# VHH binders against q96p44r230to412: the designs that were tried, part 24

Target 1, 183 residues: q96p44r230to412
Amino acid sequence: GFDILLGLDVNKKVKKRIQLSPKKIKGYEVTSKVDLSELTSNVFPEGLPPSYVFVSTQRFKVKKIWDLWRILTIDGRPQIAVTLNGVDKILLFTTTSVINGSQVVTFANPQVKTLFDEGWHQIRLLVTEQDVTLYIDDQQIENKPLHPVLGILINGQTQIGKYSGKEETVQFDVQKLRIYCDP
Key: E = the ipSAE of ESMFold2; O = the ipSAE of OpenDDE; V2 = 0.75 times the mean of E and O plus 0.25 times the DockQ between their complexes.

## First folded at step 15 (VHH; framework vhh_lunsekimig_d3)

Design w5 (at its last look DockQ between E and O 0.79; V2 from the best seeds 0.00; counts 0 for: pae E 2.2 > 2)
Fold by ESMFold2, look of step 15:
Structure w5 (fold): chain B 183 residues (1-183), chain A 123 residues (1-123)
Amino acid sequence: as target 1 above (183 residues)
Amino acid sequence: EVQLVESGGGVVQPGGSLRLSCAASGFTFSSYSLYWYRQAAGIERELIAAIYSSGHTYYVDSVKGRFTISRDNSENTMYLQMNSLRAEDTGLYYCARKEYKYVPGTYEQFDSWGQGTLVTVSS
């Protein structure tokens, strides 16, 4: 598995730590002045495999549309994104597609609204070449089909915690943000 | 309103140098990635260099080693230092801020562009 927070040098960029549990599981308070961005080639030098698992644990008060994690092209187009839509209280997953370059999967099951209660939640996305499955707090929520994907371009940036379509950083707390590439 | 204004273009001999400026306003300058594009006559605009929000830079192969992109956040200004200029570098140079806004099912492109500054490399 790969820790995206460490790949984006979170320990240098985010100064405030949060004691989150009796077992000293620590989190990071990401403020609007922090820029969690790095060249994708430095974070994922071999790109992403066709199947992977994304896992994050976060809390936020933001009621706008923002990307928890995204991988951009050279000129800033999202290739991969996990998007929290605070307006409609839904989750969006963006990935590549042979049809039109990208595809956006919408998770609008009523249980998704629990992500927006300002509490800590785990998001797990199991991505295969054929589908993507959303889990919230270890509960399977929904499975959605995918069109065939393309490999990602690694010459752009990988970012955490940005408003959708913008480069301002969202204020939120995070304790885990990882990719698992081995089945 | 996002505003971008290029300056510094002119006529220069092959092997010469020019420094382009892009003065920006209407957004939090230091937070955004910025781009230089160029357009030769009759051709689509092409990306030539980027300076990302992370501070990292990107160059297309044809300008790598000759051009340097930089920014001064205190002046809200991006620069392109162009050295060892060649005839094929002739064109209209634009600075840009790229934006891809989510709409249901896809992303729409809402880029901001300057008016351009002309660079002519001629003997």
Scores: ipSAE 0.526, ipTM 0.810, lowest interface PAE 2.2, mean pLDDT 90
Fold by OpenDDE, look of step 15:
Structure w5 (fold): chain B 183 residues (1-183), chain A 123 residues (1-123)
Amino acid sequence: as target 1 above (183 residues)
Amino acid sequence: EVQLVESGGGVVQPGGSLRLSCAASGFTFSSYSLYWYRQAAGIERELIAAIYSSGHTYYVDSVKGRFTISRDNSENTMYLQMNSLRAEDTGLYYCARKEYKYVPGTYEQFDSWGQGTLVTVSS
């Protein structure tokens, strides 16, 4: 698996910490003054497997559309993204597609709005070659089919906490952001 | 209004050097990634270098070790230092800003381009 927070050196870039004790860091308080970006080749040198699990633990007050996590091409095109739409209180999952290059899956189940209550929540996306399943706080929310995907290009950037379509960092708190390769 | 203005092009011999500039206005310069493209005669425009808002850079293989992309956020200017120039480097060089914005169900691309500056490498 991949620890995305580690890969992006969040511990070095983020000054504000959420601590359990003086020696134990529980999470990070990310502000707009921080840029959490890294070359994808440095985080995922072999790319991503066709099947994986995305896991995040976060809280936020953002009421706009923003990407919790995204992988971009060289010229900034989204390949993979976990997008939180604070306007409609829904979750979007973007990935590659052999049909037209990209596909977006919309999770608009009423339970998804729980993510926007400004509390800590765990997002888990189980991605396979056939479908993607959303879990929130260990509860299965919804399963959606996927068109066949392509491998990602690794010569662009990987980012977390960005407004959709922008390079501006959102303010949010994060404890965990990880990819597991053996779902 | 977003404006990108390239300069610094000219005629040089093989092995020579040029420094291109891209003066930007109409947007928050430091918040955007910027790109250099070039277009040779009869060939499609190609991306050759990128400098991201994070400071990371990218180069196409054909220019690695010879070209250096940089930016001065205080001057709203991006540069391309071109060393060891070759005949195949001849072309129009463009500065670009690119954006991909989510719209319901997909993404839309919004590009801004300069007018280009001509680089000619000839003996």
Scores: ipSAE 0.815, ipTM 0.907, lowest interface PAE 0.6, mean pLDDT 95
ESMFold2 (binder alone), look of step 15: mean pLDDT 80; pTM 0.779

## First folded at step 16 (VHH; framework vhh_lunsekimig_d3)

Design x1 (at its last look DockQ between E and O 0.94; V2 from the best seeds 0.00; counts 0 for: grease 26.4 > 24.2)
Fold by OpenDDE, look of step 16:
Structure x1 (fold): chain B 183 residues (1-183), chain A 123 residues (1-123)
Amino acid sequence: as target 1 above (183 residues)
Amino acid sequence: EVQLVESGGGVVQPGGSLRLSCAASGFTFSSYSLYWYRQAAGIERELIAAIYSSGHTYYVDSVKGRFTISRDNSENTMYLQMNSLRAEDTGLYYCARKEYKYVYGTYETFDSWGQGTLVTVSS
């Protein structure tokens, strides 16, 4: 698997840390002044497999649309993204598509609103070649079909905590952001 | 409003050098990746260099070792130093900032472009 926080050197870039216990600091308070970006080749040198699990633990107060995690092309287009829509309180998953280059899956289940209560929550996306399943706090929320995907190009940027379609950083807290390659 | 203004183009002989500038306004310059494109006559616009917010850079193979992209965040200006210019480098050079917006089932692009600056390499 891949520790995205490690890959993006969050521990070096983010100065404000969240104490989980007196002995453990495992959380980061990300501010708008931080840029959490890295070349994708430095984070995912072999790209991503067709099937994987995205796992994040975060909390936020953002009322806009923002990308918790995204992989961009060299010219700044989204290849893969986990997007939180604070306006409609839904989650979007963007990935590649052999049909038209890109596909966006919308998770608008009422349970998705839980993510926006400003508390700590775990997002888990099980991505296969056929579908994507959203879990929130270990509860299965919804399964959506996927069109066949293309492999990602690794010459662009990987970013976390950005306003959707923009490159300003959002303020949010994160404990975990990881990809598991064996779902 | 996002504005990008290119300058520095001109006529040079093969082997010569030019330095292009892109003056930016209307957004937080330091937060954004920026891009240089060029368009030769009868050819589609192509990405030739990028400087990302993280400081990393990208170059298309044809300009590697000859062109250098850089930025001055204090001046809100991006540069393209072009050395060892060739006839095939002739074209209109554009500065760009990329943006997109999710729409139902997909996304739309909202790129910002300058007016371009002409580079002519001829003997």
Scores: ipSAE 0.912, ipTM 0.950, lowest interface PAE 0.5, mean pLDDT 96
Fold by ESMFold2, look of step 16:
Structure x1 (fold): chain B 183 residues (1-183), chain A 123 residues (1-123)
Amino acid sequence: as target 1 above (183 residues)
Amino acid sequence: EVQLVESGGGVVQPGGSLRLSCAASGFTFSSYSLYWYRQAAGIERELIAAIYSSGHTYYVDSVKGRFTISRDNSENTMYLQMNSLRAEDTGLYYCARKEYKYVYGTYETFDSWGQGTLVTVSS
């Protein structure tokens, strides 16, 4: 798979590490002064395939709406986004759509609220041409249909940990953020 | 609140140069990508250049090699150096900060714009 954190040069940009155990597992403490942004063409030069798996392991205290990961157009609009809505305690997935350019899928199953308990959680989104399935901590939560997608434009930015619609960085901790293209 | 103020427009001969400025206030300037747009009479605003928070720049093909976008984070100011100006470059030039929020099923935009500065390129 592809490590988005490494693609955004996390080791140079984030100084604080989190030791989770005496083992080798480490995380990154992303502070509000860090900018995890990069040209999408440098991270995904071939774009994204129509089917892929997104996996992230994070913890956060943020109670606002923020994008764990997003891919923007040249003029700053979301093409792909995984959004944590701390106001309603739900997860949003944004992708491209032949209808109106984009589509936003809402995951509001009560089990989604566990993401907001300030503990470490794994999010897995299995994206296919027909649907998207949310798993939290290895439990399948919900499957939602997708309208046909368009390929992404790679001439804008890919970002991690931003307040939705804004460019201030969210303070949160992350140990994994990856894309798998060969499911 | 958020303010963007363009300056530096004027009348210039084809082949000439102008430098536009966008003075910004009311937000953390260095955190934001910023954009130059232009609007000719009877045409919608069009993006011409961007300077991203990462420091990377983008230009549309019609201005590549002629225009240079830059920023000075210590002065909260973005610039557009315009060289080799053509009659087609005539228009109002706006700087912008982009913003959106999610609403049901989609998003809505809440961009901030300056008042514009007029550039006229004529023989």
Scores: ipSAE 0.794, ipTM 0.906, lowest interface PAE 0.8, mean pLDDT 91
ESMFold2 (binder alone), look of step 16: mean pLDDT 81; pTM 0.782

Design x2 (at its last look DockQ between E and O 0.92; V2 from the best seeds 0.79)
Fold by OpenDDE, look of step 16:
Structure x2 (fold): chain B 183 residues (1-183), chain A 125 residues (1-125)
Amino acid sequence: as target 1 above (183 residues)
Amino acid sequence: EVQLVESGGGVVQPGGSLRLSCAASGFTFSSYSLYWYRQAAGIERELIAAIYSSGHTYYVDSVKGRFTISRDNSENTMYLQMNSLRAEDTGLYYCARKEYKYVYPSGTYETFDSWGQGTLVTVSS
């Protein structure tokens, strides 16, 4: 698996810590002054497998559309993204597609609104070659089909905590952000 | 309003050098990745270099070792140092900032790139 927070050197870039104890860090308070970006090749040197699990634990007050995690092409287009739409209180999953290069899955289940209550929540996306399943706080929310995907290009950037389609950083809190390659 | 203004183009002999500038305004310059494109006559615009927010850079093979992209965040300016210029480098050079927007509920995204007016580079003997 891949620790995305580690890959992006969040511990060095983010100065504000959320303390579990005097000696243990629970998470990070990310501010708009931080840029959490890295070359994808430095984070995912072998790219991503066709099947994986994305796991994040975060808290936020953002009322706009923002990407919790995204992998961009060289020219700045999204290949893979987990997007939180604070306006409509839905979750978007972007991935590649053999049909037209990109596909976006919308999770608009009413239960998705729980992510936007400003509390700590775990997002889990089980991605296979056939479908993607959203879990929130260990509860299965919805399963949606995927078109066959393409391998990602790794010569662009990986970013977390960005406004969707922009490169300004959102303010949010994060404890965990990982990819597991054996779902 | 996002604005990008290129300058520094001109006529140069093969083997010569030019330094292009892109003056930016209307956004948080330091936060954004920026790109250089060029368009030769009769050819589609092509990406030639990128400088990412992370500080990393990208070059197409045809300009590697000859061109250097850089930025000065204090001046909101991106540069392209072009050395060892060749005839095939002739074209209109554009500075670009990339954006996209998800379209709900269609499940797609649209691109909204910002471009300058371009600066002409002519390499001829």
Scores: ipSAE 0.764, ipTM 0.885, lowest interface PAE 0.6, mean pLDDT 95
Fold by ESMFold2, look of step 16:
Structure x2 (fold): chain B 183 residues (1-183), chain A 125 residues (1-125)
Amino acid sequence: as target 1 above (183 residues)
Amino acid sequence: EVQLVESGGGVVQPGGSLRLSCAASGFTFSSYSLYWYRQAAGIERELIAAIYSSGHTYYVDSVKGRFTISRDNSENTMYLQMNSLRAEDTGLYYCARKEYKYVYPSGTYETFDSWGQGTLVTVSS
């Protein structure tokens, strides 16, 4: 697997730490002053397999639309994104598609709104060749089909914590951001 | 309002050099990746170089080793140093800032890139 926080050097870029337990598990308080971007080839040198699991643990107060994680093309267009839409309180998953280059899956089940209560939540997205399944705090919420995907291009940037479509950093707290690749 | 203004184009001989500038305003310059595009007559604009917010750079093969992209965040300016110019480098050179917006409920993105007006580079003997 891949630790996205390590891949983007979050421990060096984010000064403020949050101690979350007696075991000294740390979190990061990300401010708008930091840029959490890295070349995708440095984070995912072989791209992503057809099946993978995205896991994040975060809290935020942001009411706007922002990307918890995204992978962009060389010219700044989305290939993969996990988007938190604070306006409608829904989650969107963007990935590649053979049909139109990309596809977007919307998770609008009422239980998704709990992500926006300003508390800590775990998001898990299980991505397969056929579908994507959303889990929140270990509960399965929705399963949605996917059109056939293409491999990602790794010649652009991978970013976390950015306003959707923009490059300003969102203020949020994070303790985990990982990809599990179990071929 | 986002504004990008290119300058530094001109007429040069093959083998010559030019330095293009892109002066930017209306956004937090240091947060954004910036791009140089080129448009030759009868051809669509093509990306030639990028300097990402992370500081990493990208070049297409046809300009690698000859062109250098850089930025000065204190002056809100991006540059393209062009050396060993060839006739094939003739065209309008544009700087760009990329932006997109999610379009719900269709689930697509629309692009809202900002462009300069272009600066003409002519390589002619």
Scores: ipSAE 0.743, ipTM 0.883, lowest interface PAE 1.1, mean pLDDT 90
ESMFold2 (binder alone), look of step 16: mean pLDDT 80; pTM 0.767

Design x3 (at its last look DockQ between E and O 0.94; V2 from the best seeds 0.87)
Fold by ESMFold2, look of step 16:
Structure x3 (fold): chain B 183 residues (1-183), chain A 124 residues (1-124)
Amino acid sequence: as target 1 above (183 residues)
Amino acid sequence: EVQLVESGGGVVQPGGSLRLSCAASGFTFSSYSLYWYRQAAGIERELIAAIYSSGHTYYVDSVKGRFTISRDNSENTMYLQMNSLRAEDTGLYYCARKEYKYVPSGTYETFDSWGQGTLVTVSS
């Protein structure tokens, strides 16, 4: 798998660590002054396949709408995003589409509200060519269909922890943020 | 409110140089990627360069090697140094800050901020 946090140089950019066990399990406190951004070509030089798994473990108090992870075009438009909507307590997944360039899938099952209880939660998105499935804390929540996707343009930025549509950094804590690609 | 003010345009001969400035206010400047666009008479506004919040830069092929984008976060100002200017570089130059939000239709809409533009004329 690929560690997106390491790809964005988290160890240099985030100074504060969170000890999660006596054996020193690594966690990161991301403050509003940190910028976790990198050229997508440096993080995903081969792009992303149409099928992959996104896994993250985070906690946050943010009540606004923010992107946990996003991949932008050259001119700052979303191609991929995992969005936490703190207003409605739902999760949005954005990916590419042959129709209109992008598509947004909404996960509004009541169990999604658990993500917003200020505790640590794992998000897993299993993305295939036909659908996307959301798991929270190892529980399957919802499966939603996808329109056919396009490949990722890699000449813009990949970012972690930004208010949606904006570039201010969200304060939150993160342990894991990884992509697993199929062969 | 977000404000972007371009300056530094003018008339210059082919092969000459100009330095454009974009003074910004009303937002956390250092957090944002910023963009230069230009618009020649009779054509659509086109992206020419970007400087990302990370400090990385992007240039379209037609200006690469001739133009340099930079920023000074302490002065809330972005710059475009334009060298080896050509007649095709004539146009209004805009700086931009990008913003969008998701909408219920399953896509997003844009709320970009633009300056008023500064005119660059490359003429003998």
Scores: ipSAE 0.780, ipTM 0.899, lowest interface PAE 0.8, mean pLDDT 91
Fold by OpenDDE, look of step 16:
Structure x3 (fold): chain B 183 residues (1-183), chain A 124 residues (1-124)
Amino acid sequence: as target 1 above (183 residues)
Amino acid sequence: EVQLVESGGGVVQPGGSLRLSCAASGFTFSSYSLYWYRQAAGIERELIAAIYSSGHTYYVDSVKGRFTISRDNSENTMYLQMNSLRAEDTGLYYCARKEYKYVPSGTYETFDSWGQGTLVTVSS
C-alpha cells in the first residue's frame, strides 16, 4: 500500500500537529497556507492498480466543494479524485473512463451527510474494475458501477486538501490517508 | 478577474535565446500551477512546460535541456527562458492557469485562463 501523507511529506510541510500525547502524533491540522502537492511519480511510482482501497480519516468544517485527494494530469485535469461537497453534503468519486476519459460517481445517500458533522470519520472506497463501494465508519453506504477505467498517468501532480477545480488549500484535519492495493 | 499577460516574444536567429514573461493578476499566484503553451501555424496548441505550486516542473521532450520555466511569486510573474532556439520553436506562446468544475452530468468542465500570447519567430 501507499501512505499518501508520507508521500506528500505532510509531516514536514504541516507544522500544526494533533497529539494524543506529548510523544504521539495523532494527525495534522492542515491550514490554507500549506500546499500538499507532489509529483505522482514520487507517490505512486508504479501508478495505481485497477483495484484498490482508499482510506482516509479526517474532519473538517468546509462548506464548499473540495478534493480530499486527487491525482491530476500534467495539464491539471482530474484523473482520480475523492471530492467532498459541503454544499450538498455528498461525496464524489472521480476516476478514468475508456468511454470519455473520465467518470464521476455521486454518492448522495443520506448517510453521507454524517461526514459533514465536523467530527472525525473514516472514508473507505473499495474500487474494483466493476464498481466502487463507499464505506463510512466501517458501514457500507452504497455501491456504484464503474465504466472500464484507464491507467493513470503519473507525470502530473497528486494533491490533498484542495478546493475542487482550484489549487487553494482548504483547512482540514487528517489522521490517515492511504491506498491499499489488495482489497 | 484572472488576467495573464505574455511578453518577450520577438524574432531571433536559430541558436538564439529569448526570455518570455507572464504577468499574472486576479488570483493567489503562489497557490497555482502555471503552464506554457505554444501554437505553431496550422498546428494545435501544445503544452510545452509547467511549473507546479510545489516547485516541480515539467517539460515536453522537444524543449528539454533548452527551455527553463520559472516563477517569481513576489512579482506574480512566470518566465520561460528559451535557449538554442530552432525554427520549429516558432509560434505563438501562451501562459495558462487551469481550472475545472464538476457538472451534474457526471463529468467536469474546464475553465482555463489564457493570455493573448506572444509571438516567437525563429528564422535565419
Scores: ipSAE 0.913, ipTM 0.950, lowest interface PAE 0.5, mean pLDDT 96
ESMFold2 (binder alone), look of step 16: mean pLDDT 80; pTM 0.767

Design x4 (at its last look DockQ between E and O 0.81; V2 from the best seeds 0.79)
Fold by OpenDDE, look of step 16:
Structure x4 (fold): chain B 183 residues (1-183), chain A 123 residues (1-123)
Amino acid sequence: as target 1 above (183 residues)
Amino acid sequence: EVQLVESGGGVVQPGGSLRLSCAASGFTFSSYSLWWYRQAAGIERELIASIYSSGHTYYVDSVKGRFTISRDNSENTMYLQMNSLRAEDTGLYYCARKEYKYVPGTYETFDSWGQGTLVTVSS
C-alpha cells in the first residue's frame, strides 16, 4: 500500500497537529497556506494497480467543490480524483477510461451528506476493474459500474486538499490517506 | 478576464539564447500551474514545459538541459529561458493556464492561451 500523507511529506509541510490522545498526535490541520503536492513518480513510481482501496479519514467545513485527492496528467487533467462537492453534498470519483480517457462516477446517495457534517468520517472506495464501491464509516453506501480503465501516467502531480480546477489548498483536517493494493 | 501575453521572441542563430515572458492577469496567478507550448509550422501544438504552484517543473526530453521555466508570483509573470537553441526550436511559443470543472458524468476543461510569440532559429 501507499501512505499518501507520507508520500507528500505532510508531516513536514503541515505545522499544526491534531492531538488524538494525550500521547498520540496523528492528525494534521491543513491550512490554505500549505501546498500538498508531489510529483506522481515520487509517490506512485509504478503507478496504480487496476484494483485498490482508497481510505481517508478527514473532517472539513468546505462548502465548495474540492479534490481530497487527485492525480493529474502533465496537462493538468484529472486521471484519478476523489472529489467532495460541498454545494450538493455529494462525492465524485474520477478515474481513467478506455472509452474516452476519463470517467466520473457520482455518489449522490442521501447518506453521503453525512460527510459534510463537519465531523470525522472515513471514506473508503473499493475500486476494481469493474466497479467502485463507496463506504462511509464502514457502511456500504453505493456500488457503481466502471468502464475499463487505463493505467495512469506518472508524469504529473499528486495532490491533496485542492479546490477543483486550480491549485489552491482548502482548509481541512486529515488523519489518514492511504491506498491499499488489492482488497 | 484571464489574459496571457507572451513576449521575447525573435530571430537568433543556432546556439543562441532567448528569454520569453508570459505576463498574466485576470486571475490569482499563484493558484495556477502554467505551461509553455510551442507550435512549429505544419505541426500540432506541443507541450514543452510546466511549472506548478509547488515550484516543481517538467520538461519534455527535447528541451531538457536547454530550457528553464520559472515564475515570479510577485510580478504575475512566467518565463522560459531558452539556451542552445536549435533550428527545430523554431515556432510560435504559447503560455497556457489550464482549468477543469466537474459536470455530471465528466469534467470540462478550460484552457487559456496567449497570442504567442515567434521564435526563429536560423543561420
Scores: ipSAE 0.840, ipTM 0.911, lowest interface PAE 0.6, mean pLDDT 95
Fold by ESMFold2, look of step 16:
Structure x4 (fold): chain B 183 residues (1-183), chain A 123 residues (1-123)
Amino acid sequence: as target 1 above (183 residues)
Amino acid sequence: EVQLVESGGGVVQPGGSLRLSCAASGFTFSSYSLWWYRQAAGIERELIASIYSSGHTYYVDSVKGRFTISRDNSENTMYLQMNSLRAEDTGLYYCARKEYKYVPGTYETFDSWGQGTLVTVSS
């Protein structure tokens, strides 16, 4: 597994902390003034396998379209992204594709709207070679097929908390962002 | 309105040096990564170097060690210092800011480009 918050030095870049319980859990209050970016080769030096699990715990008030996590090419294009679309209250997942270089999967089940209630929520994406499954707060929501994927290129940047397609940082709170590479 | 204006191109002999500038306006310069591309006759534009908002840089192999990309956020300007120039470096040099938007099933690109500045390396 990999801790994306640690890999992007969030503990050094984000000064404000959130006490989530009396004794145990830290969160980070991310402001629009920080740049949460790192070279992908420093964060994922061997790339990602075709199967992995993404887990995040966050809350936000943003009503625009933003990437909770993304991995870009050297040309600044998305290879992988977990996108929160606050306009339609849906979740998008972007990954690589042999057909068009990338593919974007839409999770529009009504239960996805829960993510946008300004409360803390856990997102889990189980990504396999054949499909991707969305879980919210430990409940399976939707499963969607994937076209065959390519491995990622590690010569660009990995970022969290950015408006989609742009490089301004989104204001949000985060407790966990992790990748698990084993099935 | 996003504007990128390249300058500093010219004619030089092999082994010479040039410094290109890319003056930017219409966006928060310090927040954005920027790219240098070049286009030789009969060839598609090719990436040659990038500089991220963080200051991290990338160079393609053919220019690594000879070219240095840099930025001055107080002047909203990116630079490309080109040393040990070769005939193969001849071309139109562009700076770029990259942007994209999600559409159903994919994304569309909306990159911003300068007009280019011509570099000719000839003896």
Scores: ipSAE 0.735, ipTM 0.868, lowest interface PAE 1.1, mean pLDDT 90
ESMFold2 (binder alone), look of step 16: mean pLDDT 79; pTM 0.769

